VH-VL binders against Gas vesicle protein F (gvpF). Designs and how they scored, part 34

Target 1, 213 residues: Gas vesicle protein F (gvpF), of Haloferax mediterranei (q02231)
Amino acid sequence: MSDNLYTYGVIEQEDIELEIDGVAGAERVYTVDYRTLSAVVSDIDTTDPERTDEDVQVHNTVLQHVLEYDGGRTVVPMSFGMAFKNGRTLKGVMRGARRALRSALNDIEGTVELGVKIITSSEGGVSHDAIRADIGDRLSELSINETENDLFSDRLVVNKSYLVARDRRDDFDAAIDTIEEEYGDELTVQYTGPWAPYNFVDIHIGADQQRGR
Below, E stands for the ipSAE of ESMFold2; O stands for the ipSAE of OpenDDE; V2 stands for 0.75 times the mean of E and O plus 0.25 times the DockQ between their complexes.

## First folded at step 18 (VH-VL; framework fv_concizumab)

Design r79 (from r66 with heavy chain K106S H108K; at its last look DockQ between E and O 0.66; V2 from the best seeds 0.75)
Fold by OpenDDE, look of step 18:
Structure r79 (fold): chain C 213 residues (1-213), chain A 124 residues (1-124), chain B 112 residues (1-112)
Amino acid sequence: as target 1 above (213 residues)
Amino acid sequence: EVQLVESGGGLVKPGGSLRLSCAASGFTFSKYAMHWVRQTPEKRLEWVATISSGGSYTYFPDSVQGRFTISRDNAKNSLYLQMNSLRAEDTAVYYCARHTYYDFWSDKRAFDVWGQGTTVTVSS
Amino acid sequence: DIVMTQTPLSLSVTPGQPASISCKSSQRLYHSYNEDYLNWYLQKPGQSPQLLIYYVSKRASGVPDRFSGSGSGTDFTLKISRVEAEDVGVYYCMQGTHRPYTFGGGTKVEIK
């Protein structure tokens, strides 16, 4: 078998081994350590995995599982497709990116990303601006940071990602429930997460490092 | 057949104004966000403007922000680009382009249909 | 702004041979949950750009399977397994993740 490792994300040093579905049919997810960091990985037979909707979902599901596993932890997500020739190569990449990874972990410590989309179910009713302002204010108070996504449909009133402290997650959930109750007749709310903070970390691991060049 | 046809291009002096139109056919226009993209004489492609399906949301790059406006008439299957305070650097072939189908949950953010383009030349 | 850098600037290929074009972004392109909005366009001589690949690896309607897209983060690649005469033109990558949406400088593909 190949020694190739597919990487999902990076956490504080911790030994984890999970019997869950991984990318490209892996059935085991585990950690590879470098000093105070652990990469979440699974075995793979290629360093260039095919990008499919299914495997992207698997990737995200693994990260979500790790994020919530055993009381939860901080997770720096890796982009899909980050496969390395072997453990040595992966550790080399982690070494090169150590400062950035540590910085990212510090920035998102104890946080999760939540997605909120709000769609109008019918024409008329409360104005989009009023709804956006009200909901925006409510959720902003409960979040550390937020990002607005592009709106390409007029039926999409709100499309935001929120960085939320884990200890405030229940408050955020309750706020969403209240919003759904208040606006449920006119709006559909899609509430997703928790996610690793994709939109709130900025790490750069290039293809050259991936291939050990 | 899905088709986009641009019109309104021409020669204009710096500081002048021009209004481009794009006629859409072959699809439900009101369901799609629309874009303007221009290609410079050097063949560089530049995003110019975006408008949501119903016209409530518009986006511009800094290069044209405040000078250009994008609008649409869904009843007429028409997209417009009003260009004011034109500059030499605005010289380009202007394309209208359709956004990939948007289903709220799986936006692919590509331009899947392009018009033939209309040429705008800004020169003294 | 995200800068998209394509390499090479031009490529001359013998028919039937493979071709590969690289597109690098100055920033990561995934927006959320590994949604990398990276597209490839082909502009054939005298024509408008046409969509080849969207969402990194999805072929647009009517695009032959000899075209494939791959990559993630900041590094993306368009591959043509067997170049044909009809594949001649300028290829552009584009990121739609962050405004302003930006294109690569283009790669001209010619037949030897």
Scores: ipSAE 0.853, ipTM 0.926, lowest interface PAE 0.5, mean pLDDT 93
Fold by ESMFold2, look of step 18:
Structure r79 (fold): chain C 213 residues (1-213), chain A 124 residues (1-124), chain B 112 residues (1-112)
Amino acid sequence: as target 1 above (213 residues)
Amino acid sequence: EVQLVESGGGLVKPGGSLRLSCAASGFTFSKYAMHWVRQTPEKRLEWVATISSGGSYTYFPDSVQGRFTISRDNAKNSLYLQMNSLRAEDTAVYYCARHTYYDFWSDKRAFDVWGQGTTVTVSS
Amino acid sequence: DIVMTQTPLSLSVTPGQPASISCKSSQRLYHSYNEDYLNWYLQKPGQSPQLLIYYVSKRASGVPDRFSGSGSGTDFTLKISRVEAEDVGVYYCMQGTHRPYTFGGGTKVEIK
């Protein structure tokens, strides 16, 4: 019986227990409380989990499930690989990061992250600039915030993450559907989410964190 | 064979200008973003510039922003770096490098082909 | 700017023995739903850098399986399970998550 805990993210205090796949073959995901915060965790036999494509996807899937479970909640995501020797150690880390975690929860309250890439069927030009401006205006008006990723292909007219209020999600989905209908085969849209807002949290967890090293 | 060959390096006085070229062969040049990376005399590697596959998007670190420009001629399979207002700290071997193919579903952000490099020396 | 710190600065390794190189970033490299844009390059004597590892752990084409990468967040490792004479050179990590893209200072590997 190991006491090690793998951590996925932090939520407002809430008792959650889910029988879903977790990192390193875990079959249960649950919460550990510290004051008004809860860490979303699973049991693990190491403090230095192996980073595989499969377990990175499991980590992400757990966060998505918690994000949407039972009406949804605000989730501050953690990087892959944060595992702690026991509950006492985990609570110590939460205590040290308390202000940063509260600030992050407040900043992203009631929101999700949505990813959008829009790819044209042809190389750039005046029509691509007009398409980029039109689509950018539509989507930015439906979001609270956005971040832009670097553009390595001239066929890529949008490569952004959007912070969107949960109650505006249907409007954002409808805008994507309308864009797809209006442009047909001239554009390919990659639309992903909802995600815990990875690109919209600023978590300064210091070098003093106890990790399985 | 996939190749990148740099040219145009040399000795230049501080405040001077130099234009580097990179000739690409063995692949469809117009489908790839390209980079310039330099290696200082202390053997540090420094990213210098990026250009998108069609040339519409460019990126630079603050250290060269406003002094360097990157361009490409896809009809000639050529990449260029125009360097103006050169300083002693710009002394380095300059490599052109190919971005991994951007397939829109993944971005590896790796430089999978490098040229042999061309040496730029800035001294008074 | 994100500072990439490599340790050790140099290694002397007897042929056939393992080697391990650490790369630490001054900020998390976490981007896009747990994708870390962390790469490793080898510069052999008298040659240009060559890509070894991308996405933290994926080997580039033609790279032998004795090379492996691991890590996440701020802490990354390159391992060579059995060092061979052709592995001599300087190893650099690089982050591509945040502009400006930055390289580590390098780790020189030599055979004894």
Scores: ipSAE 0.709, ipTM 0.886, lowest interface PAE 0.8, mean pLDDT 89
ESMFold2 (binder alone), look of step 18: mean pLDDT 91; pTM 0.943

## First folded at step 20 (VH-VL; framework fv_concizumab)

Design r80 (from r66 with heavy chain Q65K, light chain G96A; at its last look DockQ between E and O 0.82; V2 from the best seeds 0.77)
Fold by OpenDDE, look of step 20:
Structure r80 (fold): chain C 213 residues (1-213), chain A 124 residues (1-124), chain B 112 residues (1-112)
Amino acid sequence: as target 1 above (213 residues)
Amino acid sequence: EVQLVESGGGLVKPGGSLRLSCAASGFTFSKYAMHWVRQTPEKRLEWVATISSGGSYTYFPDSVKGRFTISRDNAKNSLYLQMNSLRAEDTAVYYCARHTYYDFWKDHRAFDVWGQGTTVTVSS
Amino acid sequence: DIVMTQTPLSLSVTPGQPASISCKSSQRLYHSYNEDYLNWYLQKPGQSPQLLIYYVSKRASGVPDRFSGSGSGTDFTLKISRVEAEDVGVYYCMQATHRPYTFGGGTKVEIK
């Protein structure tokens, strides 16, 4: 098999090996170390994997597994499609991005990203502003940070990502449950996660680095 | 056939106002967010405004914020752009564009249908 | 604002030959769950822009399979496997991940 490595994310140095589905049909996910960092990887036969909905989902699922591995891990997520020619190349990229990766890990230590979308189920009832204010206040108290997404439908009342401490995850879950109970059929809540903190990490690994240039 | 037709363009002096209209047909207008995009004489494309499907949410770049307003009449399948305090740099062909279908859970944020455009010229 | 940089500015291609256009963003474009809102548009001579690719790699309705999009983060590419006469025009990349939505400067594709 090819020496190419598909990369999902970066964690604190640790030896992890998982028998789970990886991108492009991989069946093993493992770590490659560089000093105090470990890249989560799987074997792949190309450095330019095709972007499909399926493999994007696989990528995210792998990161979720790592995120929840043995009580939880802090994960800097990589963008889909980050495949490197070999371990040496990957380590080179990690070396170049070491400071940024360490900074990112520190910033998101012990945290997960949660997604919340809320749509109105019927006309009338509680105003969107009131709903937004109430739910926003409740969830903001339980989160470290949040991002607001664009609202392209009037039925979409809330579309936010939350950065939440792992130890507050249960509280956040409970808050969502309470919201669902209180509003009942007036709202539909899509609650997703935990995710690696995609919206709360600022890291740049370009295509040139991916290709060893 | 899905179609967008812009109108209302013309020549206006700096500081003047224009109201552009976009007539939609061939689809359920009220289900789609809509956008205005302009193309400068240098052929650069610039996002100008966004309005949600029902009109509750609007977005603008800083370049037009406070001067432009976007609105819609779903009963008339119409989109509008009110432009006030026009400047020379607002000179462009203005397109109305349809947002890709939005099902709440998947957002592709693309403009899949464009009108023919209407020309706005701001000159003294 | 996110700056979108396209290269090359112009491309002259022999019919049947491949073409490649690069689009680089000044910031990462992926949102949650690897949702990169990167689109490609083609504006043919005398026409309005038309959607070619959305969500990095998804072809819009009616777009031939000779068009493909790829990339992630800050680096994106549009490829035409076999350029045809009808592919002449200006290609624009566009990001809609962060407001304000911004377009690349365009790449003019011509036939030799």
Scores: ipSAE 0.823, ipTM 0.913, lowest interface PAE 0.5, mean pLDDT 92
Fold by ESMFold2, look of step 20:
Structure r80 (fold): chain C 213 residues (1-213), chain A 124 residues (1-124), chain B 112 residues (1-112)
Amino acid sequence: as target 1 above (213 residues)
Amino acid sequence: EVQLVESGGGLVKPGGSLRLSCAASGFTFSKYAMHWVRQTPEKRLEWVATISSGGSYTYFPDSVKGRFTISRDNAKNSLYLQMNSLRAEDTAVYYCARHTYYDFWKDHRAFDVWGQGTTVTVSS
Amino acid sequence: DIVMTQTPLSLSVTPGQPASISCKSSQRLYHSYNEDYLNWYLQKPGQSPQLLIYYVSKRASGVPDRFSGSGSGTDFTLKISRVEAEDVGVYYCMQATHRPYTFGGGTKVEIK
């Protein structure tokens, strides 16, 4: 039908083919190589895919599969909607971004991103400050880096993304479990991931080119 | 029925102060973060301040940080903006705006209800 | 500060014809997990701004299907499939990903 390729992210060169759901109803996710890099792609009938909650979730789920597949690997995630007219166009964009992509792969090697929101049963106060400091210290010790997100509710005492080494993942999971056990009904923990490290890379490649004119 | 009504605008000399109020009705005010946004004479929109639903967290751009204070009284369904050390560039229509409801799963970070605005003019 | 650049500055549209407004950010807007906090507001003549589109592509309550939003990263678009007389006003994009939250300069839409 068409040669359009929807792109999820970039990895070290590797041949991967997965029979899983992809964006816009794709049923196969595979790699396109450029030198030492591979783009994770699926076939698509447009270069301007519709953004829906469902396809954003599919995009993220594909990246999670690739992140964990066959022993796992480092994934530089791309934003939703990066679709290219053909493999030649995609490789041209990868050529132009080669140094940035290599640098990003090196910076996040062997890591995942984990999201944590912690909601109290009551609005802020001195005890909430102590709880926030305690939890913050425990999780920060288990991470390489973190980003803090804006707080719009006083019941939200933690809203952070953490960059965590794969070999510390189980320790981080256990810390979350322990926090849930210790605080019981005083806190609700929303724990998400693993994600490709969206908050810890800054890559922009050919958005205008991938969308057509 | 959801309504925000600003008041307290007026003419002030440079260096002066004003306190703006925003009266909320038709919704549970204490469950929503609130914002102040201003519109300059050139029609540019500028975010001015944010306050969390219970008041513990506040955010400001550098242009007003240290001069403006945002507060709320949830018992009175009221939002306030204290503006000190006013400058000519603070001349604008000031709107209060409601943050989209946050149920802790998804934050859309949009301003879904706006008041009608109150005019502040800083001039000699 | 993230600069939001809207083009065009103004549109004059024959009723029933489509319109398209571009909003480009000086920096990528995604938060975590492809969450782009990009919103669109309409200010009709003599009124305060009203929310049209949030989270790039979600229509606010009561906004008709002729309005759609798209984009990601730095490039976002608002489309009106068939402009009606009530759509006249100034359209603003806004990012809430990075403090300070910033608006585009506006696009005035008028009927020919």
Scores: ipSAE 0.677, ipTM 0.859, lowest interface PAE 1.0, mean pLDDT 89
ESMFold2 (binder alone), look of step 20: mean pLDDT 92; pTM 0.946

Design r81 (from r80 with heavy chain K106S H108K; at its last look DockQ between E and O 0.83; V2 from the best seeds 0.76)
Fold by OpenDDE, look of step 20:
Structure r81 (fold): chain C 213 residues (1-213), chain A 124 residues (1-124), chain B 112 residues (1-112)
Amino acid sequence: as target 1 above (213 residues)
Amino acid sequence: EVQLVESGGGLVKPGGSLRLSCAASGFTFSKYAMHWVRQTPEKRLEWVATISSGGSYTYFPDSVKGRFTISRDNAKNSLYLQMNSLRAEDTAVYYCARHTYYDFWSDKRAFDVWGQGTTVTVSS
Amino acid sequence: DIVMTQTPLSLSVTPGQPASISCKSSQRLYHSYNEDYLNWYLQKPGQSPQLLIYYVSKRASGVPDRFSGSGSGTDFTLKISRVEAEDVGVYYCMQATHRPYTFGGGTKVEIK
């Protein structure tokens, strides 16, 4: 059996074991500790997993499970494809990135990422600027941080990621519901998450580290 | 057949202006964001401008911001790049490129169709 | 700005042999939900660039399966399993995760 470990993310030190689907057909997700950190991992037979839509989804699903585990966990997400030869190698990577990981964990403590896309359903009605202003104000008040994504369609009026405190998640959900009710058929809201804070962490774990260089 | 054809390139003095055009055919032009990309004489590719499907949103790098404007006429299936205050470093082959189709759930953010390019030379 | 660094600058390959091109970004390229907007383009001699790979590993329409893309974070690779004469040209990586969108310096692939 291969000692390779696929890594999903990093949390505060904790022993977690989940019987859920993992990348490349894994059936168990668990944690590997390094000091005050735990990497969320599963077994894998390669250090270079194929990037498929299915496994990308699995990766995200695992992170969501961890994010919501037993009342919620703060998770620094790893990019897809981070597989290491063995636990020793993984711990080495964690050691090298320890300061950055700790900093990231502190920055996103108790938070989740939420995605909001809003598109117009029909022509006419409230102007895009007015919609952005109104919805932007409402959601900004309930979030810690936000990022604006590129808008390539004129039907898009809002395309943002929000960093939201877990304890304010319900308020944010309610705000989305209110927006949907208020604007009715004029808008379509795509509300996604919770996600690990992909857009709000800055960590560098490269392929060289993955290969033990 | 999907096709993009650029025009309007030429020789211009520093400080001068040019307007490039791109004619689109073979697809529903109004559904696609469009881009301008230039290739320098050293063969480096540089993103120059982006415009959303309906023209409401435009993006520029700092290198051309305030000097270049991007616009489109969907009725004419045409994309434009107005270049003012041209500099020697703006010398390049300018390509119009189509953004991959956006379906609101997935954005590939790739340029899947390119024109043949039009040459702009800025020289005294 | 995100700097894209390609290696090698040039590659001479015997027909039928594999080729590998590296692209490194100065910053992580994942946007959200593991969507890395990393593309590969090929510019054949005398032609415009053409899309080969998007989303790190997805082949554009009409692109042969001998082309493959991989990578994550800041390290990406384009592989050609068996190089053919028609594969000659300059390959560019591009990130579209953050504005300004930026390209690598290119890798020239030639046939021995």
Scores: ipSAE 0.792, ipTM 0.906, lowest interface PAE 0.5, mean pLDDT 92
Fold by ESMFold2, look of step 20:
Structure r81 (fold): chain C 213 residues (1-213), chain A 124 residues (1-124), chain B 112 residues (1-112)
Amino acid sequence: as target 1 above (213 residues)
Amino acid sequence: EVQLVESGGGLVKPGGSLRLSCAASGFTFSKYAMHWVRQTPEKRLEWVATISSGGSYTYFPDSVKGRFTISRDNAKNSLYLQMNSLRAEDTAVYYCARHTYYDFWSDKRAFDVWGQGTTVTVSS
Amino acid sequence: DIVMTQTPLSLSVTPGQPASISCKSSQRLYHSYNEDYLNWYLQKPGQSPQLLIYYVSKRASGVPDRFSGSGSGTDFTLKISRVEAEDVGVYYCMQATHRPYTFGGGTKVEIK
């Protein structure tokens, strides 16, 4: 019998148990507490899980479910592959990372990440700067923070992640709807989320920290 | 069939300028973002510049920002690197590299085609 | 800048035996949804680099299945299940998650 735990992310202390698909065929997602924090985990038969497209997607799906479950909560997401040999080892890692985890939870409290890509219908005939100015101001006013992603195609006019308070999501959705109506077939808007705020936290639990488990 | 060929390397004194060219063939050049990557005499690889598929967006590391410019002529299937205020540490083999095809839904962020390189030597 | 540290610096392998190369980043490489832009390149003697692995674990077109990549976050591995003579060269990891994009220092693989 294995005591290994696969970790998806960290939340404020809360007892959660869900019968949903987890990484490596797990059928249950639950929490392990350390003081005011809880790690979101599944049972797993190894401390070195295989990285597959399917399990990366499962990892992300679990985090999205926890993000929205039962009224939603703040989630600090972890890298794929954070598995520990037992609960004692996991709690030891949480102890060592407690300040960083608390800081991350505070920084993103009550927020989600929303992704916006704006793609022109052709390579010409639309001003990138004008579109950026119009849309950028409108969406930035509805968000707490934003990051831009690299633009590798000239058809891609906006490629941003937005940190948005949960209670401003309806306003953000409405702004997207208005933009789509105003621009019609000139632009395609790709709007994704909600996600745990991957782009707005920078906390790591590295392989060396896993070995301390 | 897919090919990138760099040219324009040579010996230049510190403070000098040099313009590198990269000729592309065997693919639709205007659909791909492009990069310059250099390899130092110590065999370290360093990313130098990126340009979007139509040329509107460019990116540089701080080490060359303000000294190097990247441009492209999609009608000529050509990529360029203008290097000004050259320093000894700019001595390297310069490669032209093609970004993996950018799918708006996914980005692989890999350099899937490389040229053979052109040598730049900055020496007194 | 993200520092990419490769180990070992060189590796001498008996043909047909496995090889393993480590690449560690100074910061996490996932961007969104655990998307790690971690690539592996091989530079054979006298040649330019060629793409082997992209997105941590995906083999580029024409790359034999004896090459595999794994890892996430800060710790990544390239494995060659059975080293062949054509695999000789210097292997570089590269991260493209955060600008400036950075390469590891390289691992030279030789046949005994």
Scores: ipSAE 0.679, ipTM 0.871, lowest interface PAE 0.9, mean pLDDT 88
ESMFold2 (binder alone), look of step 20: mean pLDDT 91; pTM 0.945

